# VH-VL binders against Iron-sulfur cluster assembly protein CyaY (cyaY): the designs that were tried, part 25

Target 1, 110 residues: Iron-sulfur cluster assembly protein CyaY (cyaY), of Azotobacter vinelandii (c1dj52)
Amino acid sequence: MSLTEARFHELIDDLQQNVEDVFEDSDLDVDLENSAGVLSVRFENGSQLILSRQEPLRQLWLAARSGGFHFDYDEAGGRWICDASGDSLGELLARVTLEQIGEELEFPEL
Short names: E, the ipSAE of ESMFold2; O, the ipSAE of OpenDDE; V2, 0.75 times the mean of E and O plus 0.25 times the DockQ between their complexes.

## First folded at step 17 (VH-VL; framework fv_miptenalimab)

Design w2 (from v1 with heavy chain S32D A64S; at its last look DockQ between E and O 0.75; V2 from the best seeds 0.00; counts 0 for: loop humanness VH .278 < .308, pae E 3.2 > 2)
Fold by OpenDDE, look of step 17:
Structure w2 (fold): chain C 110 residues (1-110), chain A 121 residues (1-121), chain B 107 residues (1-107)
Amino acid sequence: as target 1 above (110 residues)
Amino acid sequence: QVTLVESGGGVVQPGRSLRLSCAFSGFSLSTDAVGVGWIRQAPGKGLEWVAHIYWEDDKYYNPSLKSRFTISRDNSKNTLYLQMNSLRAEDTAVYFCARIYWSNDFLFDYWGQGTTVTVSS
Amino acid sequence: DIQMTQSPSFLSASVGDRVSITCKASQDIKRYVAWYQQKPGKAPKLLIYYASYLQSGVPDRFSGSGSGTDFTLTISSLQPEDFATYYCQQYYSYPWTFGQGTKLEIK
C-alpha cells in the first residue's frame, strides 16, 4: 500500500505545519523557514534541524546533528515512523532537540 | 563552487605521526547542515571509511582507527584535520577528504583529489 | 560490522550494453546504500544514494534498486566514459563499509 502523491503532499504539509506550531508555541528562540518542501529550524546556538519532503519514496527526511533519519507514514497508526529504528517522528524530534539545545520539548504524535 | 584540497601527505617511518589537512570552500561547517570526512584507499585496493564530523562537531570514527587517529576542524579556516599517530605500514594509502551533505542523505558528494601517505621503513 | 559483498569483481562489456552490478549486505540495511564511480587517479564520484536516488548531474542511464540485503546498480546503455571501478557503500550503521569494487572494462 503506497500513498498517492496528493495524499503524501497533504500529509507533509500538515506535518511541517504542526512542527512549526510546536516551535512557535515554545519559549525557544528559533528561526523557521519553509520553502519548497524543506522546513529548516535554526536554534539560537546555531544548530539546526531540517525536515525535507522526499517525493520519490513518499518519505519525510530529518537532518539533525547526529545525521539523517528517514520516515515512512504509517496509515494504520496515523504517524511517521523511522525506517531504521521504528521510532516515531515525534520521539526523534524530542530527542534531537534535547541533544542539540538541552531543552525538553514535547511533540505531538506525528 | 565546492572544493576540497588535501595536504600533509608524505613518506614517514612506522611509529611516527602525521597530520593531514583539508582546506575546503563553497560551504561552511558552521552554518550549513553538512559534514566533512576522510576516506582512504590503499594502493590497488578499495575504499575505507576513516572518520567524519558533522557541522555540530559530532565525530564518528572507524573503530579500527579510533585509538590512533583524531579528526578535528577549524571553522575559522574552513579546514579539516586528521591527526594520525603510531602509523603503520597498512596505513599507506591515498587519503581523500570529502563533504557530507544533508540533501544527499549525508553521503560524500564532493571529494578532493587526495593526499598520499606512505609508511615504510 | 556489516559486510558488503560486491559482484562481479570484474566485468567486461561493450558500448551500448546493459550492465548490472550487485551488492549483498550481511544483514538487512533497508535502503541505506550508495554507489560510487571511480576512474584511475581520480576521486570517487557519488552516483546513487538511498539505494535508488540519482545524484544531481548523473546521467539517467544509471539507476539503483534494491532493499534489505540485495542491491543493484544498472547502466542501461553503457557509454565510453562509464568504464571505471564502481563501489557500493552501506551507511545503515557504523562503521560505514564499502564493497570491494567492480572494475568495468571494455570488451
Scores: ipSAE 0.701, ipTM 0.918, lowest interface PAE 0.9, mean pLDDT 94
Fold by ESMFold2, look of step 17:
Structure w2 (fold): chain C 110 residues (1-110), chain A 121 residues (1-121), chain B 107 residues (1-107)
Amino acid sequence: as target 1 above (110 residues)
Amino acid sequence: QVTLVESGGGVVQPGRSLRLSCAFSGFSLSTDAVGVGWIRQAPGKGLEWVAHIYWEDDKYYNPSLKSRFTISRDNSKNTLYLQMNSLRAEDTAVYFCARIYWSNDFLFDYWGQGTTVTVSS
Amino acid sequence: DIQMTQSPSFLSASVGDRVSITCKASQDIKRYVAWYQQKPGKAPKLLIYYASYLQSGVPDRFSGSGSGTDFTLTISSLQPEDFATYYCQQYYSYPWTFGQGTKLEIK
């Protein structure tokens, strides 16, 4: 099951919007920038999350303090799944946010 | 243009200390998703990862070296350091400084020319 | 530590040849392998990351493939500047480790 190019970009746009919404709805002091298809979340302590798209493999890539993570879209489950750990994007975003700034934040749609 | 230039190598006796420097330009650790690190290569041998810093101050070490080596940086000087204590003959190598960048999956994309450390006796 | 075993250690070939170098990991590392080229007296140069992505400026005669434990670097038509030592590297887990190297020599 491979995604079409258009479907892939639509899914990435949707997940990036969701992530922006979660951080904007929080009381956290973060800088959000979405430029050229790359979403950057900069925390007050200087650490960041970067969500970028890798079209050749139809993957979402997450750069966090603990490393780079690579996600495939599971169409049956409607979620992005880490190729190394099997974690959903939402689970991993929650984990790395807690690790980087000590805040419990949920991404229930991811 | 990204450049990295190592210095501080030389000949030292076992048990002594040495501090290597890497002056870099074309990037800054105050920007996000950038790191710098050290890789060494003993004469006629392959490559060995030593240590690196991400995100200005997240540090990772080869466990075999962590007790003796300390990585650090000075952002105002765009300089990376490697403090090497209790040097041994096995530490004889060319020490390369290299950049880590998020878009290359955090791998070493730009390298300096290296500085040679020789630990004799 | 994850051991990376590279084969062959030495490879003799002519300009225009197609050559392949393999790297085997001691455990499943998914696609977390990189390839570097090093010429004598020079620093290594990153060629490939995440098993198959070409680093910027690397000619398309270089390609990488594999996943799991078995990885291959292929040069489709060898050029004079390609005679060098090649290293694979895993970055699946710390410590990051390199293969022993493959020296590609002129026949």
Scores: ipSAE 0.352, ipTM 0.811, lowest interface PAE 3.2, mean pLDDT 90
ESMFold2 (binder alone), look of step 17: mean pLDDT 92; pTM 0.941

Design w3 (from v1 with heavy chain Y101T; at its last look DockQ between E and O 0.71; V2 from the best seeds 0.00; counts 0 for: pae E 2.1 > 2)
Fold by OpenDDE, look of step 17:
Structure w3 (fold): chain C 110 residues (1-110), chain A 121 residues (1-121), chain B 107 residues (1-107)
Amino acid sequence: as target 1 above (110 residues)
Amino acid sequence: QVTLVESGGGVVQPGRSLRLSCAFSGFSLSTSAVGVGWIRQAPGKGLEWVAHIYWEDDKYYNPALKSRFTISRDNSKNTLYLQMNSLRAEDTAVYFCARITWSNDFLFDYWGQGTTVTVSS
Amino acid sequence: DIQMTQSPSFLSASVGDRVSITCKASQDIKRYVAWYQQKPGKAPKLLIYYASYLQSGVPDRFSGSGSGTDFTLTISSLQPEDFATYYCQQYYSYPWTFGQGTKLEIK
């Protein structure tokens, strides 16, 4: 793997902080919990998003109502890309947020 | 402790309907990133995915069965159902109920012992 | 539908042996493969998920590897309780599909 453990942790920490910031800056009523590399987002309607650090494969995993997604860090582009769809994490977060609560939220390049 | 117990299996004639139930305990669908689903196994054969529901009540079906089978759940009763209509001989199988959890990438980690459905004229 | 071709269908081995079971997907499924163990009259048991992650409680003599189209379940040192039927599964896309199974028998 190209990413060191230290670099991976740094990237995940920054990512989760950025996601937290997006939700905190929104007008959405959300409960955020970040512990041990797991960021949980609970919406007002009870639905959730879970972003989990996966150290063995240097991945970020996303749980949404439609299932799980797995992201690899693209160093060239400086963003996380879903291994299955090729979509960026920002794109997927926007999509699943819309699906789950019907609200449009713009995520930065993540 | 996580447990799942299937019921409702039996012997039915082709064209008839049958509803399976799965009572589960040790976890909650409303508070956890979990789902439940059905997997069947014909006698002496392999495994076939039937359908499952994720934690947000999104339903996913095997396309070959979607027109005849309906999956549903009652969270207040911690029970999963499988309504099977227009049953065919090839539907003969042990039907397993299983939990899906995010902790193992939304795969079936706990299974019931299964209930047997026999479709025969 | 994605087909999972499992091999061999039957495998005979002795206690202590290193054994491998392979599964070939009909297309690139990245790492979206799981492995199950099933004993007669029992429900399947999840062993491996996402190609190489060991399910909690599963002995570390079990391991999974592979990506793309070719996947392998390995038992480093076969134990008496490991004689069973094993199945691979893909969950890359719906419908989820299983391999036809590998029956591991005692030699």
Scores: ipSAE 0.851, ipTM 0.943, lowest interface PAE 0.7, mean pLDDT 95
Fold by ESMFold2, look of step 17:
Structure w3 (fold): chain C 110 residues (1-110), chain A 121 residues (1-121), chain B 107 residues (1-107)
Amino acid sequence: as target 1 above (110 residues)
Amino acid sequence: QVTLVESGGGVVQPGRSLRLSCAFSGFSLSTSAVGVGWIRQAPGKGLEWVAHIYWEDDKYYNPALKSRFTISRDNSKNTLYLQMNSLRAEDTAVYFCARITWSNDFLFDYWGQGTTVTVSS
Amino acid sequence: DIQMTQSPSFLSASVGDRVSITCKASQDIKRYVAWYQQKPGKAPKLLIYYASYLQSGVPDRFSGSGSGTDFTLTISSLQPEDFATYYCQQYYSYPWTFGQGTKLEIK
């Protein structure tokens, strides 16, 4: 059984809020913008993370300095999993944040 | 709205160098997950990826060309460059400049009209 | 390098026909394929990305399908302006590579 459209958007809303909370609770100077379902995290050094939802395939897409990453929701594990690498969203967010700004952040709920 | 215009092509002898330019408007490389790159097409042939650059300075090259070609940019002039050294007859092609953006999965969504490079004696 | 093989190389069809062009990758590339249209003397235009996503401004008679190694571009009702050469491209791994093209001629 695939995700319904409503549940998909609920899951994306939840993960985007979690990401915002992690950055807001940090001591980092970031500009957060959530517009039309797309979350942008802009760092002081000018680089960004962009989290967008892709309804047709029920995917989350992450754009980072190192490239674009596509995640499917694993209902059994409760995690978003990268289709190419098998990394969880939390693992990948931590890695790209470290690469882009040199800061070690954790996304334990992702 | 988004435009890319290539220039700097011409007829050159083998072994010489040539620098291509791509002037773009309607976007900036310094603002977000946007890149620009070069794709070439030999006469009567298909497309070949040359190189592209993301963000500030993340550069990617076709390995077959990396030893002779260098991509660079000047964000203050919204211009992308391709320095081509030690040119060979096989480098004869139309060279297109194209934009990459995150919203199209980092694929080439807008293209220029191309500039022609001919390498012959 | 991942090779992308298109078939057929040449296709002739009538306005209103349903047309399909196939592309085969030399290894599993998941859904990381794009399709481009190129008219004579013009730059390519992006039609499809990630196997099945339609680029903004592209008519919905174009569609893409497939995953793994086998991919298809379909035009559901061929129009006169669809006369062009079509290219697939993989972007699963560097170097990015294109198919050899399929020339679609409207008879």
Scores: ipSAE 0.523, ipTM 0.862, lowest interface PAE 2.1, mean pLDDT 91
ESMFold2 (binder alone), look of step 17: mean pLDDT 92; pTM 0.942

Design w4 (from v1 with heavy chain S103T, light chain Y94T; at its last look DockQ between E and O 0.75; V2 from the best seeds 0.61)
Fold by ESMFold2, look of step 17:
Structure w4 (fold): chain C 110 residues (1-110), chain A 121 residues (1-121), chain B 107 residues (1-107)
Amino acid sequence: as target 1 above (110 residues)
Amino acid sequence: QVTLVESGGGVVQPGRSLRLSCAFSGFSLSTSAVGVGWIRQAPGKGLEWVAHIYWEDDKYYNPALKSRFTISRDNSKNTLYLQMNSLRAEDTAVYFCARIYWTNDFLFDYWGQGTTVTVSS
Amino acid sequence: DIQMTQSPSFLSASVGDRVSITCKASQDIKRYVAWYQQKPGKAPKLLIYYASYLQSGVPDRFSGSGSGTDFTLTISSLQPEDFATYYCQQYYSTPWTFGQGTKLEIK
């Protein structure tokens, strides 16, 4: 069934916490800020990742060095899926982190 | 406030080169999730994307123009450049620079007023 | 390359009319469409992005709809300042491409 507004925000809160946990558990020196529902991950080299919620379409948007990505939640698979490429959020986060700072990180729950 | 101002246009002969500049203020390419680009419009015609560049020096080109045009930037001067080589009559256009920003899904949200390039004998 | 075809190319309407301009993509581009307004002698202005999001500062009489291949820009009550040329743009993949434009003339 379509996501309710409350379910949508719950799912975004969960994914943002998972992203924060991955970076906090890493040896990387990153600046994590969550303000007004927007999570920013700022790396030492000055680049960042921005995860924002787009309630009207029930989407997660990721802004990275190489551009923007838009994700729908796949309830059956329990994953956020890029509407253009079919990649999971975890796959894209790993890819853009490697591109931006040269570090291998895994996002196994995303 | 965000402003972009193009310069370097003029009348040139076919086969020559020209470098356009775009001076911008009210934002910086020293932060991520921002970019700048060039869009052109031939007289009486529609819009054509030329190229754009992000803060991290990732460059994207219209493939019809890639062999002749080079986009670059100088963050210390808040300036975007377009080097245009082997110019042809069909390159005659107004050239706009525009900002790309993450909050507008990486679309062109602020535009300059353009600079005119005329390629004619 | 993805072609964007606008219709009509020219449109004449009266103040207060509801006006619609359509844009058709040559392939499925999901919601990756923007709309721009351009007045004579001026730079384009972003109106709509991701098919239906209204850019800040744009009056809410403007709206966008559609997904896949068929997209529509609607002005719910035409004002005198709305005469302009309107362009759609796809940004699903490079090269980014624009429609040929729709010139809106107020009767």
Scores: ipSAE 0.612, ipTM 0.885, lowest interface PAE 1.7, mean pLDDT 91
Fold by OpenDDE, look of step 17:
Structure w4 (fold): chain C 110 residues (1-110), chain A 121 residues (1-121), chain B 107 residues (1-107)
Amino acid sequence: as target 1 above (110 residues)
Amino acid sequence: QVTLVESGGGVVQPGRSLRLSCAFSGFSLSTSAVGVGWIRQAPGKGLEWVAHIYWEDDKYYNPALKSRFTISRDNSKNTLYLQMNSLRAEDTAVYFCARIYWTNDFLFDYWGQGTTVTVSS
Amino acid sequence: DIQMTQSPSFLSASVGDRVSITCKASQDIKRYVAWYQQKPGKAPKLLIYYASYLQSGVPDRFSGSGSGTDFTLTISSLQPEDFATYYCQQYYSTPWTFGQGTKLEIK
């Protein structure tokens, strides 16, 4: 693996903070919890998103209604990319948010 | 502790219907990023995915069974159902109920002991 | 549908042996592979997920490897309780599909 544990940890921390900021700055009623590398986003309708740090594989995992997604950090692009679809984390978060609560939310390049 | 208990299995003739139930405890579909599903195993054969449902009521079916099988849930009773219509001999199997959980990549981490369905004339 | 070709179908080994079971996917499924253990009359038990992650409570003599199309479950040193049938599963896309199974018997 190209990423060191320390660098990976830093990247995940920054990512989860950025995602928290996006939701906090939105007009959405959400409950956020971040503990032990797991960021939980619970929407008003009861649905949720879970972003979890997967240290052994240096991945970020996203749990959504439609299933699980796995992201690798692209150092060249400075963003997280889904290993299955090639989509960016920002794109996927926007999509699953729309699917789950019917609201459009723009995520930065994550 | 997570537990799942299947029921409703039995012997039925071809063309008949049967509804299986799965009572589960130790988790809730309404409050967790969790799912529940059915997996069946014909006698002496391997495993076949039937269907599963997530906490947001999204349903996923084996295309080969979708026209005859319906998965549903009652959150108030913590019970999963499988309505099986137009049963065929090849539907003979042990039907397992299992939990899907996000911590293990949304895979079946806890299983019931299964209920046996036998379709024969 | 994605086909999982598991091999061998039968494997005989002794306690203490190192054994490997393989699954080949009909297409690139990244790491979306799980492994299960099933004993007679019992439900399957999840061992490995995402190709190499060990399920909680599973002994570390079990390991998984592979990516793309070729995957392997390895038991480093067989114990008496490890004699069972093992299945691989892909969950890259629906329908989820399983390998045919490998029955691990005592020699």
Scores: ipSAE 0.513, ipTM 0.881, lowest interface PAE 1.3, mean pLDDT 94
ESMFold2 (binder alone), look of step 17: mean pLDDT 92; pTM 0.938

Design w5 (from v1 with light chain Y53W Y94T; at its last look DockQ between E and O 0.78; V2 from the best seeds 0.00; counts 0 for: pae E 5.1 > 2)
Fold by ESMFold2, look of step 17:
Structure w5 (fold): chain C 110 residues (1-110), chain A 121 residues (1-121), chain B 107 residues (1-107)
Amino acid sequence: as target 1 above (110 residues)
Amino acid sequence: QVTLVESGGGVVQPGRSLRLSCAFSGFSLSTSAVGVGWIRQAPGKGLEWVAHIYWEDDKYYNPALKSRFTISRDNSKNTLYLQMNSLRAEDTAVYFCARIYWSNDFLFDYWGQGTTVTVSS
Amino acid sequence: DIQMTQSPSFLSASVGDRVSITCKASQDIKRYVAWYQQKPGKAPKLLIYYASWLQSGVPDRFSGSGSGTDFTLTISSLQPEDFATYYCQQYYSTPWTFGQGTKLEIK
């Protein structure tokens, strides 16, 4: 029941595309860069979010101003869940975006 | 190449103040997802986290020290500071400056050699 | 505050030995443990983070394991340069705290 390498990468690719779509559909002026499997979101104020994949652990890692967060994929719920807090990736992304740039943005599929 | 160099240590009497500096290079607090912080080690003792600051100026302190110690930075000089007030004998330690980086889970990946603070009558 | 209880305080071993150092947290800290090596007169060096991930440049004879409250650093074949003091650190919540250290000495 652990994720295969191929499924893990597919799930990460899907979440990264979802995050890009949310920012691209927003009115926000952000610099999006996805290179070597790492998504970087740089805001106008110079702060950033970094979403990277940790393939051996089958985890997504989020770097934000408030800290680093690690997510396991919950197959039953179909969502990435923070291993420390139990928050979904979508809840965490909304919170850190509000903290870093003061904008309310939702990630309802995450 | 990432480097950190501490300075400003010395011998001071109890109740006095001292400001430590940490000059760093190979990274910048203004453009990267990084932090810098202070860790101290009393003679013959273990390590104690003092404080750290992130690139957005968010500051975190050991609560036992927060009333007397202030962390700050000058991005134009790539310099971190630790203002230490009301110094006590138990503040005698080597003070290390260290970088915090996202790729190693915001842990201290590069350390300076330390500067020694001695608080004695 | 989270206490990190490290044991043993001193460990005597020979080159080539397999050695283990343990660290116990006063509460569940998931995998938020790091291990550092410190030689006399030097700054600590990060060896392992997130309980088991090796920092870049660390030899693969070092390994970490554990989750929850019990964590272990293992050196599979002790080398002369490994005689040092080792510290665990929790970073689950502030204040970040360290174990008291384990001094690894040549037998």
Scores: ipSAE 0.080, ipTM 0.732, lowest interface PAE 5.1, mean pLDDT 89
Fold by OpenDDE, look of step 17:
Structure w5 (fold): chain C 110 residues (1-110), chain A 121 residues (1-121), chain B 107 residues (1-107)
Amino acid sequence: as target 1 above (110 residues)
Amino acid sequence: QVTLVESGGGVVQPGRSLRLSCAFSGFSLSTSAVGVGWIRQAPGKGLEWVAHIYWEDDKYYNPALKSRFTISRDNSKNTLYLQMNSLRAEDTAVYFCARIYWSNDFLFDYWGQGTTVTVSS
Amino acid sequence: DIQMTQSPSFLSASVGDRVSITCKASQDIKRYVAWYQQKPGKAPKLLIYYASWLQSGVPDRFSGSGSGTDFTLTISSLQPEDFATYYCQQYYSTPWTFGQGTKLEIK
């Protein structure tokens, strides 16, 4: 692991804040809760997303309707990349949001 | 405390149908990022994934069983079901119900004791 | 489907021994491997997830390693209660598949 604990925490905090901002700035009716490194996004239709900090792994985990995804921070690119697919977190969040509520939401490079 | 209890197993003839139930407690599919699923084990054999369902009612099947098996849930009863149709001798197994939990990388972290299904003429 | 080839199928060892069980995936599955322990008449118990992370309550004499296609479960010092059948599982993609199992018995 190349990331220090402090740097990892900083990155996760920034990430979760950015994700919160995207949803808050949207026209979507969402309930957001962020506690103890877990960001929960609950949509109007009852579906949800969970972004959780995984400190021992230095990863961000995303729980969506279709399952779980694991993201590593790419320091070179300054973004979180799914370890399995290579997709960026922003791309995946947009995809799962569309799948779950049928709405298109653009996420920045995360 | 998380608990899962399977029921509905028994002895059936080939071609018949059987519905298994799994009553669970200590968690809810409606409020948590969890799932529940079925895993079976033929006598003296290994483990085989059957199907699972997530809290968003997204269902996943073993392709070999999808045409005959149907997974469903009743959140009001905290019960998981497995409808098995056109049963075959090779379906003979202990059927386990298990929880899938996000904090354990969406793996089966709690299991029931299993219910035995025997398909024989 | 992704095949998980587990070896050995049978392993005899003594209390205090260091033992290793191997699982080979038919393709690159990153670290999406779990290990289970099953005792006769009981349900499997999750030991390791994401190749190397211990499930809560699992003794630290258990460890997992590997990435890509080759994975290993290691028991550093075998205890009497560790004699059981062990299974690896991939959850990289559906269908989820298991190794055929390794029965660890007392020598």
Scores: ipSAE 0.285, ipTM 0.827, lowest interface PAE 2.2, mean pLDDT 93
ESMFold2 (binder alone), look of step 17: mean pLDDT 92; pTM 0.929

